VH-VL binders against Isthmin-1 (ism1). Designs and how they scored, part 14

Target 1, 164 residues: Isthmin-1 (ism1), of Danio rerio (Zebrafish) (Brachydanio rerio) (q5ege1r286to449)
Amino acid sequence: LFGVDTDSCERWMNCKSEFLKKYMSKVATDLPSCPCFYPTEVAYSTADVHDANTKRNFRWKDASGPKEKLEIYKPTARYCIRSMLTLESTTLAAQHCCYDDSMKLITRGKGAGTPNLISTEFSADLHYKVDILPWIICKGDWSRYNHARPPNNGQKCAENPQDE
Below, E stands for the ipSAE of ESMFold2; O stands for the ipSAE of OpenDDE; V2 stands for 0.75 times the mean of E and O plus 0.25 times the DockQ between their complexes.

## First folded at step 5 (VH-VL; framework fv_tiragolumab)

Design k3 (at its last look DockQ between E and O 0.53; V2 from the best seeds 0.00; counts 0 for: pae E 6.8 > 2)
Fold by ESMFold2, look of step 5:
Structure k3 (fold): chain C 164 residues (1-164), chain A 125 residues (1-125), chain B 113 residues (1-113)
Amino acid sequence: as target 1 above (164 residues)
Amino acid sequence: EVQLQQSGPGLVKPSQTLSLTCAISGDSVSSYNAAWNWIRQSPSRGLEWLGKTYYRSKWYNDYAVSVKGRITINPDTSKNQFSLQLNSVTPEDTAVFYCARDYPGYLDEYYFDYWGQGTLVTVSS
Amino acid sequence: DIVMTQSPDSLAVSLGERATINCKSSQSVLYSSDNKNYLAWYQQKPGQPPNLLIYWASTRESGVPDRFSGSGSGTDFTLTISSLQAEDVAVYYCQQYYSTPYTFGPGTKVEIK
């Protein structure tokens, strides 16, 4: 019982499958980069944002509501967004970006967003099993989780938080 | 099959502490996709959610504002139980008390799929 | 707090006839991110705890007879019993689980006429 949960955490996070490795690579290249500032339109509707790296337009939806439980899963974030699936999507993934009280992208730490490998648009239950349960199984070890699921900063936004 | 079995005294004097326990079988109190609730029912108030305890990365508690400051809900992983303590009770706290499980699902769903049998607690001299 | 109301308070229906129970929430319980209504219906028979019938406004719990159905969205919801049976005599409650505190309607008592 002492080390049972640790083995489960490492197995869940460890990318020992060639399929999962390829999927993660596709996710990293298929998803938009996080905007450096929270797009305020999402508070009322969706926001359409051009992504320079992929040369595609993506729609973003607010992910800050009470059901997101940011106080548990992203404790320093005040706002989050998710990218919506498109007809050009080659994965089931969604980009997930979180922002501080000044609406600046959190690029590291426990409040940083990390890609959802399964979009909530596709399947809420599968998203929970693939993206949420690993964090819970790892007892909220954001450092280990973020190592496996790096926060996006493809636009090279200012580091936030700067030092711790 | 999940079963919730309640225990505790049915008569409590005013100003004392009401204490109830809910034993869980078929699931774990530390289940990482469930939450464990107390709900009471009286003719004057109907069904009233009191609060919950749950484990996600550590233990969390949420309490209804109406009883916050008087209520404590504690898990006991070794006995696979969770408890309710309600301090400084008055006759207005007389009710049937239920323990209930939140259904595990998307974003910590909060509808109650399994209920304890209920315990009538009367607060009177 | 999201206040839940129900109508009618009491309903008498002949066996085999349709029973309709309305529930209203003071705020929308539809979460735009997943387009789901966070609303449940419970049945409570005398001397028993509440029993889950419907969740997400319209999804029947396993083992619930198909004569029970839920509908509605946002703030207005309906529980329908298409052909009342003797065992359906109970009090029915709606409940929101959109946000804490979770709140219940005051109940609708269904009786045989």
Scores: ipSAE 0.054, ipTM 0.673, lowest interface PAE 6.8, mean pLDDT 86
Fold by OpenDDE, look of step 5:
Structure k3 (fold): chain C 164 residues (1-164), chain A 125 residues (1-125), chain B 113 residues (1-113)
Amino acid sequence: as target 1 above (164 residues)
Amino acid sequence: EVQLQQSGPGLVKPSQTLSLTCAISGDSVSSYNAAWNWIRQSPSRGLEWLGKTYYRSKWYNDYAVSVKGRITINPDTSKNQFSLQLNSVTPEDTAVFYCARDYPGYLDEYYFDYWGQGTLVTVSS
Amino acid sequence: DIVMTQSPDSLAVSLGERATINCKSSQSVLYSSDNKNYLAWYQQKPGQPPNLLIYWASTRESGVPDRFSGSGSGTDFTLTISSLQAEDVAVYYCQQYYSTPYTFGPGTKVEIK
């Protein structure tokens, strides 16, 4: 798909798609900002959190379970959450936020969550192809991945970690 | 198409080490979207997952508790294969051993879509 | 560990008739994050490895005949062969891949009556 003689990760990063650009713009406006702290109630059930930027309430689900393999994919994260789709959603995306042992948002680095362009609620298969496969193509290079899909810090939380 | 080809001895003496190899074609042992498993089957214990190895920026191994401490699954990137070592075997370890690939997916825990042909390993004096 | 059970142990069905195999897990294999059941079905014939039939509880693997179907959610699952064919004589296993260790059911032997 990406050719044998070209870095597939670079090809992905440099992909110029008007559709994707527009979609990502919609995602940026559609998704809630990451809470600065892990909403502890998600440990027991879903949690409703008001998003000041969109002035809407969003429901969050814990994504810290063993199936998420945070030790592999978000090695510095202790907790992660994903926003749930709502009837008001204009995209199929889900916000993904990760937090350290102190339940503080990780805003950068290999442990930072990044927006999922496709929520697993809609399609796990498409989520894989759109959100996970690029990570695979980049061989787990979080730096390149995060460059293409920056972690959310819409609440202007403290930088964490302070040094990448 | 992915193919798994097993090799190794079918007879092992008690207390010795069982060793099998699974050669991969059509995929890479260091694939980021696959895991490589060993599973055994016996009349007494049925199908039993033993463990897996997989590469995600570094190598990981997951082992079943039932064989933990005796099992080692090692990848060989140069030969695109992975191996099974089971130490201190007893007759209870007698089984048909299969290597298998996890189906590629967004999580590392998946079903097995490709299997080796199986290797009967008998532990006997 | 998640314990898998199956019923019946063996099943004899006439050619062209429906075969139904049940599988139960000791705990739910439904993942709330993706609403998918981490349950697979395999067919195994003598001298062969298990062959994947169904995954995600109800999705048929490529190449698997339409007569095979999977249903269920949570802890109770069913594999159905709508019209048993001679080549369907085999042992069928369910398997959860919700968590390690992955575990299999004891198997159900399907024979022709």
Scores: ipSAE 0.383, ipTM 0.811, lowest interface PAE 1.6, mean pLDDT 93
ESMFold2 (binder alone), look of step 5: mean pLDDT 91; pTM 0.929

Design k4 (from k1 with heavy chain L109M; at its last look DockQ between E and O 0.52; V2 from the best seeds 0.00; counts 0 for: pae E 4.1 > 2)
Fold by OpenDDE, look of step 5:
Structure k4 (fold): chain C 164 residues (1-164), chain A 127 residues (1-127), chain B 113 residues (1-113)
Amino acid sequence: as target 1 above (164 residues)
Amino acid sequence: EVQLQQSGPGLVKPSQTLSLTCAISGDSVSSYNAAWNWIRQSPSRGLEWLGKTYYRSKWYNDYAVSVKGRITINPDTSKNQFSLQLNSVTPEDTAVFYCAREGYSYGYMDEYYFDYWGQGTLVTVSS
Amino acid sequence: DIVMTQSPDSLAVSLGERATINCKSSQSVLYSSDNKNYLAWYQQKPGQPPNLLIYWASTRESGVPDRFSGSGSGTDFTLTISSLQAEDVAVYYCQQYYSTPYTFGPGTKVEIK
């Protein structure tokens, strides 16, 4: 199916699954857009934020704790958040957004959050297989990973950083 | 099957450097799905985590504050092993030292439980 | 640092009877993102390294007998041996891997009464 000279990361990136394509499309419509600024209230509890694109309220949870190892996986990010699943969710996905020291959304680069196709609320195991394992397969190459999993900037926030 | 085999001297003089090695089989020291730890055990201090080394696009080290400044954990990819160096030892450092793997098949975050252990090495610090 | 405590220090139980060991953490080891308790139990016999029994507070490691079970959440955890066997004589440790430094309980010695 794949060329013998193609590495595992390229194979993953070039995977042409109709199911995955459909699911990704659904995820794109199901998930809230990243807020342009870190909702500070998540530092103390969950935060409800209105998403203008979907015209729905979403709850967000902080994902900046030590366990997230942002220094490794999002080295330029200071804060990260994930959207929470709701009864209205049509997918198992969670939006993942990361922010710099100024609490501004990182829209590209190695510190940018990317949608999780599987929310950790649903299954950490499946999240690993679907969202983390590809990162591993690509040997932490965020550029290649982000090509396949583009960071969200649905609110048309300022590009950050200005240059990749 | 993963196996950890420890080696190194069991006697070290005060102020000298304790050196141990842990050879890995059945896994890679540079595995993205593992971290490689040193833990010691003594009657006075119980089980004490000392630090770990792990590879995530580059090498990382985490050390316990209690031994920070004296400890070095180094991977050796060519031999698929990792080592422990503890400088300026005192009798208080006397313990059984274990190497251990943090490993997971379905995890998504770092920092996991220790699923495989070396056999342990008693290191006595004495003049 | 997260401090781990255990009770009792030692426990003598008759063969076939239930053994219960408690473990407490100074702060919660429940991670809100995945709703998992980052708590493990180990069994250690003399001259051997600790052997993993339970992880995620309640999941048995492969090969661990069904008589071993883990329960609890947040800061309070329990290891239960439903029917103590002779081979279960050992020291049992809880360990949090929620954050570094990883820390262990002081251990509970289980003996046959």
Scores: ipSAE 0.579, ipTM 0.859, lowest interface PAE 1.2, mean pLDDT 92
Fold by ESMFold2, look of step 5:
Structure k4 (fold): chain C 164 residues (1-164), chain A 127 residues (1-127), chain B 113 residues (1-113)
Amino acid sequence: as target 1 above (164 residues)
Amino acid sequence: EVQLQQSGPGLVKPSQTLSLTCAISGDSVSSYNAAWNWIRQSPSRGLEWLGKTYYRSKWYNDYAVSVKGRITINPDTSKNQFSLQLNSVTPEDTAVFYCAREGYSYGYMDEYYFDYWGQGTLVTVSS
Amino acid sequence: DIVMTQSPDSLAVSLGERATINCKSSQSVLYSSDNKNYLAWYQQKPGQPPNLLIYWASTRESGVPDRFSGSGSGTDFTLTISSLQAEDVAVYYCQQYYSTPYTFGPGTKVEIK
């Protein structure tokens, strides 16, 4: 009884909702920028990292465990982190950052983290539907997905991968 | 509702290939909200997960180490079913084999519990 | 691999009394990002496949009687049958779905005393 329309990827890519535009704008301004290096404290606990752009401290947690399925969703990433929701968050979103074997931020391409419009802390099911399902429907096309969900590099970290 | 119907021979000779099929109704084998699993049960090993096949950006398989190199699970989208092949069987592979769905109709996650099970097929490995 | 153990191996309980089954995992099945315990309980009656009772450690599947409840977190979990009925005679299994290979406990046989 399930069926996916043949045009679902194009439909998702071409969404013109004013609600979504406003939400995306709030996400872009409210979330912290990704640290340029993986904060190794997250392997054992959470880490507080100052975000220069917003002048706030944000708490980050590891997002690298087997449940993340990095081999499927971020195939060149070794480590990832997510920002945690706060009592004063204006969105349900979480920043998502991924790092290579050298613990350097991946700023583009297949392994780059992308903002989660819905934090897994809020709802794993809704996160999957809003952030993961579009990638699946689009057959894993990173160029289209990253166009709609640009990887964060607000701290102007070194380009990675450097090719291109 | 989802229903899983198993078929396949109940007697297999040692060193041959055990082959079972699970037909799906009420869902699609290519559904991106589910994964399709084989589990076996014997008195000596209890319930033992063997592996799964599922579609996300492409077809993926995960297999238990205990059956590594002997197992293949294949989807068949045209017949809406998935199969189990277990090569080089021995009497220690004698068990009731179950197919199971991992997931639920409107949920989307990568790892779930098993909400629908096939009826089970006793496969005896004996000469 | 996450090893699942259960205790006791079997138990006999009078009708209407409480039955308690324990399950332990060799490592935590709590995922920090969604705060869910990837732990399920199944009931298996003779001649039938396992039947889902509880998922996310404490959420009862639809149609499962109120007398079944799950609790615990991390590595220690409990299935409780608050008032045992005759139809509850079965083997009960815990199962982790935190990571593959998915693993089951060895089962706990529940009988009427």
Scores: ipSAE 0.360, ipTM 0.780, lowest interface PAE 4.1, mean pLDDT 88
ESMFold2 (binder alone), look of step 5: mean pLDDT 91; pTM 0.938

## First folded at step 6 (VH-VL; framework fv_tiragolumab)

Design m1 (at its last look DockQ between E and O 0.05; V2 from the best seeds 0.00; counts 0 for: pae O 9.9 > 2, placed apart)
Fold by ESMFold2, look of step 6:
Structure m1 (fold): chain C 164 residues (1-164), chain A 124 residues (1-124), chain B 113 residues (1-113)
Amino acid sequence: as target 1 above (164 residues)
Amino acid sequence: EVQLQQSGPGLVKPSQTLSLTCAISGDSVSSYNAAWNWIRQSPSRGLEWLGKTYYRSKWYNDYAVSVKGRITINPDTSKNQFSLQLNSVTPEDTAVFYCARDTIFGVVEYFDYWGQGTLVTVSS
Amino acid sequence: DIVMTQSPDSLAVSLGERATINCKSSQSVLYSSDNKNYLAWYQQKPGQPPNLLIYWASTRESGVPDRFSGSGSGTDFTLTISSLQAEDVAVYYCQQYYSTPYTFGPGTKVEIK
């Protein structure tokens, strides 16, 4: 017999509302791909970065400060960035990208960024409920969380980390 | 409505351990969106944050450097409480002690609920 | 640690007049990614715990009268009571919640006359 798992993480992973499906489809088309290297100008201000796949420029801001709690939520990341909302945005989402000490994109694992379905620019409270709380109820299990919210590597950056 | 109710002795001798308890109603000590703090107030130091405990996939503690090594904050999920132990007290530790909740629901970590306060005197 | 200072230590203000309290932090409490100041103001009346008035430097907590307002950014902040009432006699504290350890200002005592 298979047995029954009532794990809250599994319930979250299997939530498939019609609203969520449609929203995630829009997110996939609306968001830029993560740059392969941390754009260092975000340490001082926002940065305008060309996204080759969509042929559009997107504005990014740093997401590495103490309020991001990287030691808890992205323990191998040193730097992160988040894309900014624009008047042309069709969703409330933001791309989220995290980088190691060498400023290379982390493409998988516990330090990898994942798209925020709700940008912190729009609402920190909704961002917590939609993007952070699921990670907490999954007890920080990056493999299950990344299955539901895959890290972006649309620019085909080198795999990082390797062999780990 | 969240309520915090403090208990514990108000007189402690020097070099002994100060122990206080904060009982929570209307919320859970293991709530993902909250952290549970101890703060003291004295004429010489004003309001001083001592530390917190909170649950994020596991239990975490953050302690103020001024009391690190002497302080322990423990949750008790079965009683829905959290405690303060401060070792090796001196008369300079005399203060009104408060427990307080903050919400770490994203970026908002102000203290929204406070216990009634307990005057602890370290003397003799 | 982020050191918080306040000025003045105390002030006496006639009923209906304006009271102004200043707070300064030793480093910025503005988080550039969300453009918010992580600063709160509390009122403490005798025999009571502190009571939250303002968060994010300028947002009033629910139920707080309109005469209380907060302003400032970065390292310099102000609490204003536009028309002092008898029930406003208290000590007022600023507090940063940008990073642990959380720290409070030393307080400003507000008295009538």
Scores: ipSAE 0.184, ipTM 0.706, lowest interface PAE 5.7, mean pLDDT 86
Fold by OpenDDE, look of step 6:
Structure m1 (fold): chain C 164 residues (1-164), chain A 124 residues (1-124), chain B 113 residues (1-113)
Amino acid sequence: as target 1 above (164 residues)
Amino acid sequence: EVQLQQSGPGLVKPSQTLSLTCAISGDSVSSYNAAWNWIRQSPSRGLEWLGKTYYRSKWYNDYAVSVKGRITINPDTSKNQFSLQLNSVTPEDTAVFYCARDTIFGVVEYFDYWGQGTLVTVSS
Amino acid sequence: DIVMTQSPDSLAVSLGERATINCKSSQSVLYSSDNKNYLAWYQQKPGQPPNLLIYWASTRESGVPDRFSGSGSGTDFTLTISSLQAEDVAVYYCQQYYSTPYTFGPGTKVEIK
């Protein structure tokens, strides 16, 4: 019905680049898990958070500013954060987490953050092409986008929202 | 500002190939933010979308079923233009042809910029 | 294919009066994932290409006067000119971009009474 076989979104989702697959696997192991609650320190500076899965400390910065256009890309999110690159990072990726009005992690749905394969610290332009453009190509269909780019819940936070 | 300038013959004989070109200024034919379309208009068929070409790490083409098999839309990055070829034309193909740009990053097909139009008459 | 229809075929309205054009789609052009209507309106004057007026059924294109407005959802849509001006004499088309092939309405001719 809606450009199922010939649209750019399907082409993006079905990309079978071996390099991309390998890179995404590295991203999954390289990035910190999303905190279950919004670290309020990021509102003033950055927050240092220990990640139990990687046994490393990561710095997080706020990603809720007007430039993030949450009203468009994450319409149910009130706050978002991104992890910062470290010297130990093996990828150029950044974890992206979004939270509701109660500062609870959104684990699914259109408001859920998804890993950025390219951190804005490295290249804003490449971040746009790799992480933002696909969302646009999918016409904001978060379901298809999230299928290809699943939200992180590595800390097994409570599912939120409970119902889509 | 984006401008589209069309060129090509206005008369084609039956069974021959219709050929038009659309020159782009103010944007790139290989832009990730655009797609480049051909649309025709006739009293009998109204406005009819024919197809488009666009670049997303590689070139793609989408064609309307009504003209599929006869239509080719090709980009030319060196000249920043794209062309239309319609083979085996009949008098039913007589129409004003427009090139047009998609908006919203070339994802949705409503058209914000149009060429001036070219009347192409198919006649012996 | 989604078939687009319009009514009336032609409309004569006095200067300063309201003009209303209706458009119908054979199936819904409302996309559930983004809750948007994939419907656009165009104005075409003689010898010119169509000019985009409205997209997403109700969003006015930049530079389009406030007197133009779009409404509706699903299968029924309306273009309204609140106060007809002389320069508004044209043929108006609706277009769905919900699914391929993207199709246009037959057009409504608006004239001054």
Scores: ipSAE 0.012, ipTM 0.570, lowest interface PAE 9.9, mean pLDDT 90
ESMFold2 (binder alone), look of step 6: mean pLDDT 91; pTM 0.918

Design m2 (at its last look DockQ between E and O 0.70; V2 from the best seeds 0.00; counts 0 for: pae E 3.7 > 2)
Fold by ESMFold2, look of step 6:
Structure m2 (fold): chain C 164 residues (1-164), chain A 125 residues (1-125), chain B 113 residues (1-113)
Amino acid sequence: as target 1 above (164 residues)
Amino acid sequence: EVQLQQSGPGLVKPSQTLSLTCAISGDSVSSYNAAWNWIRQSPSRGLEWLGKTYYRSKWYNDYAVSVKGRITINPDTSKNQFSLQLNSVTPEDTAVFYCARDTIFGVLDEYFDYWGQGTLVTVSS
Amino acid sequence: DIVMTQSPDSLAVSLGERATINCKSSQSVLYSSDNKNYLAWYQQKPGQPPNLLIYWASTRESGVPDRFSGSGSGTDFTLTISSLQAEDVAVYYCQQYYSTPYTFGPGTKVEIK
């Protein structure tokens, strides 16, 4: 039933609208770059990190809890973070970054974080429909999903091997 | 609109395998927005979640540690059902068993919105 | 495992008066990333399965009367029946769905005084 599954995934990944194109452009330029190392203060509260590329301060919070289902969605990640929405946010999106056992940013592969077009702070239901369902429909094909939602490495962190 | 109908024997001998099925109408066992649970209830332990099966990129199972190693939950997509197998039962496994669906969307919403009618299973000689 | 406790074990309330049931979890069920409390309340009458009343600690399920309300956050939660009716005689359970294994409180029996 390869043909049916591929058709559904193809439709989802090729879905384009004028609104979505504009929104993706805003997301790509507005979100902070992922820190190269997991900011350990998120284990206690939040981390406030200046993003040199956007000239803005962003707060980050832990995204490693059981509700994240990392064993399903980011199977090689040990830790993840999301950027928090602020009053200055221009989108509903959140940057999403994932880290290996050594707390180093995973820059590609099945454990790499990808931008959330809808922050879980705004709506868990919409986040599921917009960010999670496409991955499910594509049978967990991280390569195709990451093509549409590239992992951030705007800080040019050390890249992980592609064998992962 | 969603209905869960349970079936299976109500009396099981010690050391045998307890087997129950839950038939689903109004939803699909392979639905992207649901997960399919077994829960039991006894006077001594109250309500006890046993495990779940669900489809996302593939089939996943989560089992309670208290029964891990004895429990299997299987979907049957052709019959739109899911089953409970509990091996090596003892009288302490006597309970009312419920199947239940969690949520209509999102892996984040794991409360139980629809329940089967319940099946009393007695384990005794 | 997250242990759920409830108080009181049983409660006798006059018709039309307020019933208050407390639930405590051994760990926070608030997920800071989405600011949601992963706590539900169920009502169970004899010979019936539990019925969902409230999810996310305070959101009423469709068809649940307005007299049922939930409150609390983190580890401490409350179910309130503002004006007890005869049909509200039941056992009430809280349940966390933050992490597996999902766990239930021991129940609070509500009866008419």
Scores: ipSAE 0.425, ipTM 0.797, lowest interface PAE 3.7, mean pLDDT 87
Fold by OpenDDE, look of step 6:
Structure m2 (fold): chain C 164 residues (1-164), chain A 125 residues (1-125), chain B 113 residues (1-113)
Amino acid sequence: as target 1 above (164 residues)
Amino acid sequence: EVQLQQSGPGLVKPSQTLSLTCAISGDSVSSYNAAWNWIRQSPSRGLEWLGKTYYRSKWYNDYAVSVKGRITINPDTSKNQFSLQLNSVTPEDTAVFYCARDTIFGVLDEYFDYWGQGTLVTVSS
Amino acid sequence: DIVMTQSPDSLAVSLGERATINCKSSQSVLYSSDNKNYLAWYQQKPGQPPNLLIYWASTRESGVPDRFSGSGSGTDFTLTISSLQAEDVAVYYCQQYYSTPYTFGPGTKVEIK
């Protein structure tokens, strides 16, 4: 799709599409901030959490199941969650947050969640192409990937881990 | 079109190692959108998934607990194939073995869309 | 492990009539994150490997005749052949890919009455 892996990663990182820039801007305003701690109620159902930045309530689902393959894509994460789409959503994006064994938000590094430009609720296939495939093309280089897709810490949670 | 061609001996003595190879055409063993599996079928145990290998920035292997410790699935990128090794076989391991591809065009698609022709492997002294 | 069961073990149906095969999983194979059922159906003829018919419980694989359909959710699933044809004589298997190890049903043999 993108050609040689290394070159393809750089091309992806340096994409200057105006459409993408505008969409990313909308995503930043549309998505809720990551909770500082894993909302434990998602383990049994969904969790409704108020987001102070957008002044809206968002519903979250657990994304920690074996199907998520956290050992591959988020190797230091124990728990992950995704925000759900609503009728008020202006994008097709979902916030993705990951947490350590202590249920604390991972704010940086290879285990940090990053916004999904395409929610799995809309299209799993498109989500794979837009959100997962670039990670693979970059050969799992979280530093390069996170540069293009910064993890969310809108609630100003404590940095975690401290040395990454 | 994707094709899987199996090869290997059909007779193995007890305690020896069963070895099979699956050659891939029309796809890559290191494809980001595929995983490569071994499945066996016998009258006593039915269809049984044994394990898979796949590449996602690095190589991964998943094995069934029932054969874990005895099984190895290895990719060969130079030949675009992958192999099965099953150690310390017993007559209970007698089965038709299939290699199969699961396609991952979405986040996680783990059904098998292409199969090898199958190889009967009999464990007998 | 998720245990798969099927019923009946064998089924004899007249040509042109409906064949119904049931599959049950010991636990739900519906994933809450994407609301998909991780369930597939296969057809196997003698001397051949299984052939994929249905995935995601109800999506028909390309090239599969429209007389084949899958339905169900959670733990209970059904494969239906609306009008049995001679070439449909085979053993049919359900398979869950919700979690490893992936497991298959014991199979249902479909014959012409």
Scores: ipSAE 0.552, ipTM 0.864, lowest interface PAE 1.1, mean pLDDT 93
ESMFold2 (binder alone), look of step 6: mean pLDDT 91; pTM 0.931

